# Designs tried in a protein design chat: VHH binders against q54mt0. Part 2

Target 1, 331 residues: q54mt0
Amino acid sequence: MRPISLRLHERPITQVLFNREGDLLFVAAKDKLVSLWYTTNGERIGSYQCGGVVYSIDVSQDSKYLITASADAKARVWDVSSGRQLDSTDFEVSARSIEFSQGDKQILVVTDQVMGCQAKIHVFDFDKDEVRKLNKSYTLPSPQCKITQATWGPLNKTIFASCEDGAVRIYCTEKRELIKTILDHNKLVTRIEWTKHRIMFMTCSKDGTAKLYDTKTLKLLRTFDTGRPINAAGISPLKPHVILGGGQSAESVTTTKVDASQFKVRFFHIVYGEELGGLIGHIGPVHSICFTPDGKTFATGGEEGLVQVNHLDESYFEFDDDLVYNPPVQH

## First folded at step 18 (VHH)

Design M2
Fold by OpenDDE, fold request of step 24:
Structure M2 (fold): chain B 331 residues (1-331), chain A 123 residues (1-123)
Amino acid sequence: as target 1 above (331 residues)
Amino acid sequence: QVQLVESGGGLVQPGGSLRLSCAASGFTFSKYAMTWVRQAPGKGPEWIATIFSGGSTMYDDSTKGRFTISRDNAKNTLYLQMTSLKPEDTALYYCAKESWIYNPSGQYTFDYRGPGTQVTVSS
């Protein structure tokens, strides 16, 4: 099936996110916009204007609330349907990551590390029934490095933080302390992705590897080496497949010829670790990947501002071995 | 050139009904989502409903159940059926091509919208 190309953003996509039902796609970008799309046909519903680069977004389980973290040092709560801003909280520095807890009762926000200010993980109480004020609950101890992402662990008992030093730091939410540090990556960890029910999680890194872990034991289960920086991972809820995306930034490459092949989205088998295939659709680094909850569709967002919505056909589900997607590059 | 022209507005009593129309031209109507918005005096624009090219619809909670958005692609016309009208529904009603953009000032912006049709609900 031909992918649906969403062309709105003129700056790099930072995140693509489906809601629980899979019928809505949220797209965050560096153009200060979050766009909302209808998944079925790729029509745009609306856009949320932020005051800065939108680094991270999340949507409540009921799809009523959107939360955003942006470079203007704000976390915002939005009404999804109307597009109205409902609440905001200010930080001293840029907000880099944001996520609802399981049950949508709390929100975590990661703030940037800048001169004189350490990265912090802030937790807010979120009450749907009350004036939707973000009430600060607590702040976790700060590492001496940038945090690229923080995400809730199973049942909100822990928070996982990916860091620029290659570490994943795990905090206990009850004790509000660091309880474990994973140091398996050699470069910046770009993303943490959960499997269904958060039994496992995957880390992506600029070191060119993605690593799969058992959540309970924190045992490393598998390493995927792509040879290129990995920015994003999508884990299928239906198949033992993972999609990896990334690529080198043009700024880091002295050569004028951008090989589009480096921006290929690659499919891997989780159990066997083998590459199953790839998809060429982006002309720049891929920054975000997300599956629909039903596992039938996934979206990718790239540096060029393009979002691809890929509907997986029956062949994907029947024939695991020859997944080569070569969608015509719509010039 | 994209043109949108709203009609059907007027004075109506509380509890009454109105049907608004929007005549579209200058683009392939059937391929685009269409939206109704309204703006009351002294208030910002409010999103009402959107109908997608495939016929799916979305509604704001404030008007859900009372208002119905529909389209006739053969006539290049968008409709808004309003029922159980209330004084708070008094506003200028606009049709717009495609989606809404919410800006930091609390306003909706559109690439293309009509001049609007006035709806006044009063006893």
Scores: ipSAE 0.251, ipTM 0.683, lowest interface PAE 1.9, mean pLDDT 89
Fold by ESMFold2, fold request of step 24:
Structure M2 (fold): chain B 331 residues (1-331), chain A 123 residues (1-123)
Amino acid sequence: as target 1 above (331 residues)
Amino acid sequence: QVQLVESGGGLVQPGGSLRLSCAASGFTFSKYAMTWVRQAPGKGPEWIATIFSGGSTMYDDSTKGRFTISRDNAKNTLYLQMTSLKPEDTALYYCAKESWIYNPSGQYTFDYRGPGTQVTVSS
């Protein structure tokens, strides 16, 4: 059936995110807003307004707390149901990426690199039962280049950072030091996405490829080459499928018409690498893709401000009956 | 042009009840979430409750259990049934199209355009 279209935002979408139940969809954008929607019917529940562009969001496992990273140099904690801001922490520069740890006991925040200020990864304790929610911070050694995103590795033992020099850098949280640099991309890494249970991860890059790795061994398992910048990936929790999105920005060529097929999201089989199909739904680059945890719905957010919520039909779930899927060996 | 007209306010004793109405015109009422908001003198707007196009509701904790939001799409009318009224409920009550936005100044923003209806709870 046709997707649900959410048209509140008129500036680029930066992130779409489902809660654990999949019944709530959060949308962050460059218009300084995060909007909250019911997944099933696309009705807006409320909006959270920041003082600048919202680059990154996350929601707690109980769906009670929203965290935001903003160009106004703040990380904020919000009450999801009422919209009220519960806490904020100031930085010297823009906050670019934010994420709860597994178990919601900590959050990480990435801050920008500018003249005289190196990019930083900050880690805070999250104290949900206290008036001050964000406490006891520390920082990791700077990679000395811009960081596009950071995310917790398995069991919160590591933090992975995607960097503008094409590297993925991995830090030990206990020792608070860099332990591995993966330099397989030759342009900015835009995003790291995890498979269910974090046994594999995928990197997306402006070099036109996405790369799949075994998390334990860090072995490169497959490269997906789309021929165009990749901004986002959505990894199905049910099928061995990934959805890749991106595309060439149209802002540099304002007088020419751009064929919308250039912004289609493309489906790939994770194990065999074959393209399974695509969906056209955006008239600009796709910046964020997220599956519901049950794998039956995904959302995409584009540069034009459109959010599409897509329900996958039965033919999608029947496709792989004849294919063999073997997970990577762990040793 | 969107028009919202609130009515049903008045003076009531503590513990009493009132039913507020909001007549809506200038838009397809049945397709939008609708919200009740109140504002006491010297205070910012306070979210009370929202009812969605399909009939589901959300309430602020301060009024949950005492106030009930409802709608009649055939009459383009939004209602707020208020019970167990307290002096703290004294305010000007508005209806709004759609739900809340919470701004960085610590205030709610709503799309309300009517004159509001005064509710006064005093002994």
Scores: ipSAE 0.717, ipTM 0.891, lowest interface PAE 0.9, mean pLDDT 89
Fold by ESMFold2, fold request of step 24:
Structure M2 (fold): chain B 331 residues (1-331), chain A 123 residues (1-123)
Amino acid sequence: as target 1 above (331 residues)
Amino acid sequence: QVQLVESGGGLVQPGGSLRLSCAASGFTFSKYAMTWVRQAPGKGPEWIATIFSGGSTMYDDSTKGRFTISRDNAKNTLYLQMTSLKPEDTALYYCAKESWIYNPSGQYTFDYRGPGTQVTVSS
């Protein structure tokens, strides 16, 4: 089936995100705008304008609250249905990553590393029933390098940070200290994605690889080597598949021949590591990939500002259903 | 090229009803969400309701249950049925192509181009 193309944004997409039910799609971009869409038909519900580039977004489990991290040094809470800003918190520098804890009791915010200011992970209590939604709780010790993303580990007992030096740094939320550094990439780690139930996690890197780990042991299980920078991964909740996306910008290459195939998103089997295929949909690097929770739809966002919403056909699911007769080994 | 012309406003008593119309031209009406917006004197634009191309609707909490947005794609016309009108509903009412943008200054922005239609609820 052909994708639904969303062509509102003219600047790079920074994140695409479905809500828990999968009926809403949020799109953040460098044009300072977050747009909200119905997944099924690609019709815009509304837009949330920030004062600077929007690097990261998340939505509450009940789909009532959107949170944004922006280059204007603010984290904001928005009412999803009306667009109204409900609260904001100021930082010294740009906010780069934002995420609700499991259960929506807390929010983490990552702030930039610049001269005179160390990168930080801030944790706020989130009180949806109060006028002041965000209340400062604590800040984790700086890794002393830029953090590209932070995300809550299982049961909110840890926070994982992907860093520009190629490390993944893991903090204990109870002790509020760094407990593990994984340095398996030789270029910045762009993203951490969780498998269902967070039993494994995947790292994406500019070194051209994605790496899959067992969450409990932190053992490296598999490396996926694409040969091109990987900016994003989407992990299917239905099948043992991952979609990897990225690519190098045209300004970073010495050749003038740039086929759209270099920006195709590529499908891999998580257990066997074998590439299953690809899908061409962007004319620039892919920056974000997200599956709906039911696994029937995924969205991609690119450098050119295009968002593609891909609905998987019923026949595709029925083809994969013959693999259920001898079900694949769970990862 | 996009043209929106609102009508149907007037003076009404509290508790009364009005039906507003918006005639649209210069675009494929049936493919776009359409919105009613109001602006009271000295205030910024306020979102009332949006009706999407497939007929689903969303309403601001302040008018939910009292106002009904609808459309007739064959006539390229958007409607707002207002009931249980209150003095605070007094405003200039506009229709807009597509839905809201909420800006960092705390105001809505809409794509409205018509003269609006005045609704006055008094006495």
Scores: ipSAE 0.703, ipTM 0.892, lowest interface PAE 1.1, mean pLDDT 89
Fold by OpenDDE, fold request of step 24:
Structure M2 (fold): chain B 331 residues (1-331), chain A 123 residues (1-123)
Amino acid sequence: as target 1 above (331 residues)
Amino acid sequence: QVQLVESGGGLVQPGGSLRLSCAASGFTFSKYAMTWVRQAPGKGPEWIATIFSGGSTMYDDSTKGRFTISRDNAKNTLYLQMTSLKPEDTALYYCAKESWIYNPSGQYTFDYRGPGTQVTVSS
């Protein structure tokens, strides 16, 4: 099936995100805009104008609220249907990452590390029934490096933070302290992605590798070496497949010729680690990948401002024996 | 009906140059990405390069620096300039509509491609 190309943004895509039902696609970009699309036909529904580069977005489970983190040092809550801003909170520095907790009762926001200001993870209580929807709850201890992303662990008991020094730091939400550090990457960790039910998670890195971990034991299960910086991962909820994307920015390459291979979206088998295939659809680094919850569609966003919506054919689903991951029994 | 017709292939000595052409018809050429692929005897198809509708280009690493993809939208024609040809470049060269898909079998698939033009590099 021919992918649907969404052409609106004139600057790099920072994030693509499907809602719970999979019928809505949200796209954030460096042009200060979040756009909303129908997944089925690629029709644009609306847009949300922010005051700066939009680095991160999330949508509530009921698809009523959009939250945004942007370079204008703000986190915002939006009414998805009307496009109205409902609430905002100001920070001293740029907001880089944002995510609803499971159950949509809390929101975490990561702020940037700049001179005189350390990166911080801020947690807010979210009250949908109040005029003020964002209420400050607590702030976690700051690492001595930039945080690229923070995400809630299973049942909101932990927060995982990907960092510029190659580490993933895990915080206990109850104790509000650092409890674990994973230092397996040799360069900046760009993204953390969860499998269905968050049994496993994958880290992406500028070191050219993606790493799969068991969430409970934090054991490294698999390393995918692509040889190119990885910015994004999409994990299928239906098949033991992961899609990896990335590439080097044109600014770092002195040559006028763009190597297509570096921008290729590559499919890997999660268990065997083998490359299954790939597609070329972007002419710059891929920054974001996301599957619909039903696993039938995935979207990619690139440096060129293009979003590709890929509907997977039935033939795609016929190839894989249902490999069910059984977590290692803690002996 | 979409039609793609490759030309410009032939016998060339190592170190030589060839320019392949692909004449496109049956669709609005300027609105689509175009791709060159080759297949050597006993080998699977190999992606070479893609040029998008806006003129941006992508190349495979193996031929990077030696091959140049271009297009003339007014003539509905796709080009592949090949330089510093090697015996290992011997293959049937195909023009294809849109981008390529690499599948688990190690093959590339395309919606539409031409019959191909033979390039033979030999002394």
Scores: ipSAE 0.000, ipTM 0.257, lowest interface PAE 12.9, mean pLDDT 89

Design M2
Fold by OpenDDE, fold request of step 24:
Structure M2 (fold): chain B 331 residues (1-331), chain A 123 residues (1-123)
Amino acid sequence: as target 1 above (331 residues)
Amino acid sequence: QVQLVESGGGLVQPGGSLRLSCAASGFTFSKYAMTWVRQAPGKGPEWIATIFSGGSTMYDDSTKGRFTISRDNAKNTLYLQMTSLKPEDTALYYCAKESWIYNPSGQYTFDYRGPGTQVTVSS
């Protein structure tokens, strides 16, 4: 099936995100806009205008609320249907990452490390029934490096933070302290992605590798070496497949001839680690990948401002058994 | 050139009904989502409803159940059926092409919208 190309943004896409039902696609970009699309036909529904580059977005489980983190040092809460801004909170520096907790009762926001300000993870209570929806709860200890992303662990008991020094730092939400550090990457960790039910997670890195971990034991299960910076990963909820995307930024390449092949989205078998195939569609680095919860569709966002919506055909579903994960027996 | 012309506005008593129409020209009407918005005096624009090219609809909660958006692609016309009208529904009603953009200033922006039709609900 031919992908649906969404063309609106003239600046790099920072994040693509489906809602729970999969019928809505949110797109964040460096043009200060979040756009909303209907997944089925690629029709644009609306846009949310932010005051700066939108780095991160998330949507509530009921698809009523959109939250955004942007370069204007704000986290915002939006009404999805009306497009109205409902609430906002200000930081001293840019907001780089944002995510609802499971159950949508809390929100984490990562702020940037700049001008002597350390990166911080802020946690807010979210109250949908109040005028003030964001209420400060606590702040986690700051690492001495930039945090690229923070995400809630299973049952919100932990927060995982990907860092520029190649580490993933894990914080206990109850104790509000650092409890573990994974240092397996040799360069900046760009993204953490969860499998269904968060039993496993994958890290992406500028070192050219993606790594799959058992969430409970934090054991490294698989390494995918692509030889190119990886910015994004999509993990199928239906098949044992992972999609990896990335590429070298033009700013880092001295050569004028951009090999479009480097921007290929690559499919891997998550268990065996073999490459299954790839899709060419982007002419710049891929920054974001996301599957619908039902696993039938995935979207990619690139540096060129393009979003590709791929509806998977029946042939995709005929080749592999459902992903069965057996956790290692703690001996 | 894209043109949108609203009609059907007027004076109506509380509890009354009114049907607005929007005649569209200058584009392939059937391929685009259409939106109704309104603006009351002293207030910012309010989104009412959107109907997509496929016929699906979205509504603001404040008007949900009372207002119905529909379209006739053969006539290139968008409709808003309003029922159980209240004084608070008094506003200039606009038809817009496609989606909305909400600005931090609290305003809706559209690529194209009509001049609007006045709806006044008064006893």
Scores: ipSAE 0.020, ipTM 0.521, lowest interface PAE 3.9, mean pLDDT 89
Fold by ESMFold2, fold request of step 24:
Structure M2 (fold): chain B 331 residues (1-331), chain A 123 residues (1-123)
Amino acid sequence: as target 1 above (331 residues)
Amino acid sequence: QVQLVESGGGLVQPGGSLRLSCAASGFTFSKYAMTWVRQAPGKGPEWIATIFSGGSTMYDDSTKGRFTISRDNAKNTLYLQMTSLKPEDTALYYCAKESWIYNPSGQYTFDYRGPGTQVTVSS
């Protein structure tokens, strides 16, 4: 496999994200930039500059609007094709996570918890046809701990928040209150990732595990233990596969070949739980993984600022061929 | 050293046409996207169009359909064909290496080094 390497950013990558068509790749980083690239050849289309670290991004379904959450205490709306900023909203503290609702009618924004300010989940109406794109709607009760990410649940009926205390907290959007707390991790939950159609979700944690849940029942279905902090997951839309990435901070002193393996991304079969393979390419922790919607390409972003765009070959699509199938007894 | 030299500007009537050229040197021209930028008096830089190393193009809506960006990699030259010119197109036109960055102050930034070429549309 021959990946395309994007080396514009010299600071940690915070998020990589494909648009719905899969032809555009957005990259957010701690150098205050979001860069936009063509997926096929890795050529830069433009960059969006914020006043501080960009922690989180999302793009509208039609690929016309980019939203960003930044350490400069702003959420911004951008015109994707021209780069122009269309609107912004100020907060008292850093914006840490941002996401369009399904259908792009609303946007959620997570703000940080610091001295004197509790973490909050803000919901805005998104009015694409108006000059003022972001209009305040409501805030949710604070979990009174730092929130690493919030994401819309199925049909926008719920909001899931991954928290520093190891919990996933689920809010009802109609009642605007906390309805469920899942405390299965013993260290901070770094990411929640949805399967296609949101029938299952996966949590990633610094405790070295990723956990798969049934969305309807909230039943824990499987735990994947990698033995190292997990920062990111990419769930294939085509195969029952997940790619897990992470690793310990670059502040570690060990430089042997054994230590380099902690930054490889690892492939697991979601149903059987077996590790299918891995890819080495980053020299620091992996922070973000995203598949194209067609499942044929994925991108990874690392602490060293490297983005790799991996076009999957036949070996990936043959992983399941090695699994033993025993037919059930017929009655 | 990267050098970019623009030419082809001048005075033209509304509805007229011009072709701008940008001679590039000091870098491997064929490997980089190239951009046309303009700056009217009292305004910040405006993105016009970018042509990528493989020949694909993107345009700002204000000039789409009227302006055509092209490149000749053998001559290390970038072109802008302008038609149906309007008084609003009056500006100093620059070429830039690579594409736009849009900053939080509401301004484009570009890597341009040349003197630009003046386009004036009046009658």
Scores: ipSAE 0.687, ipTM 0.881, lowest interface PAE 1.1, mean pLDDT 89

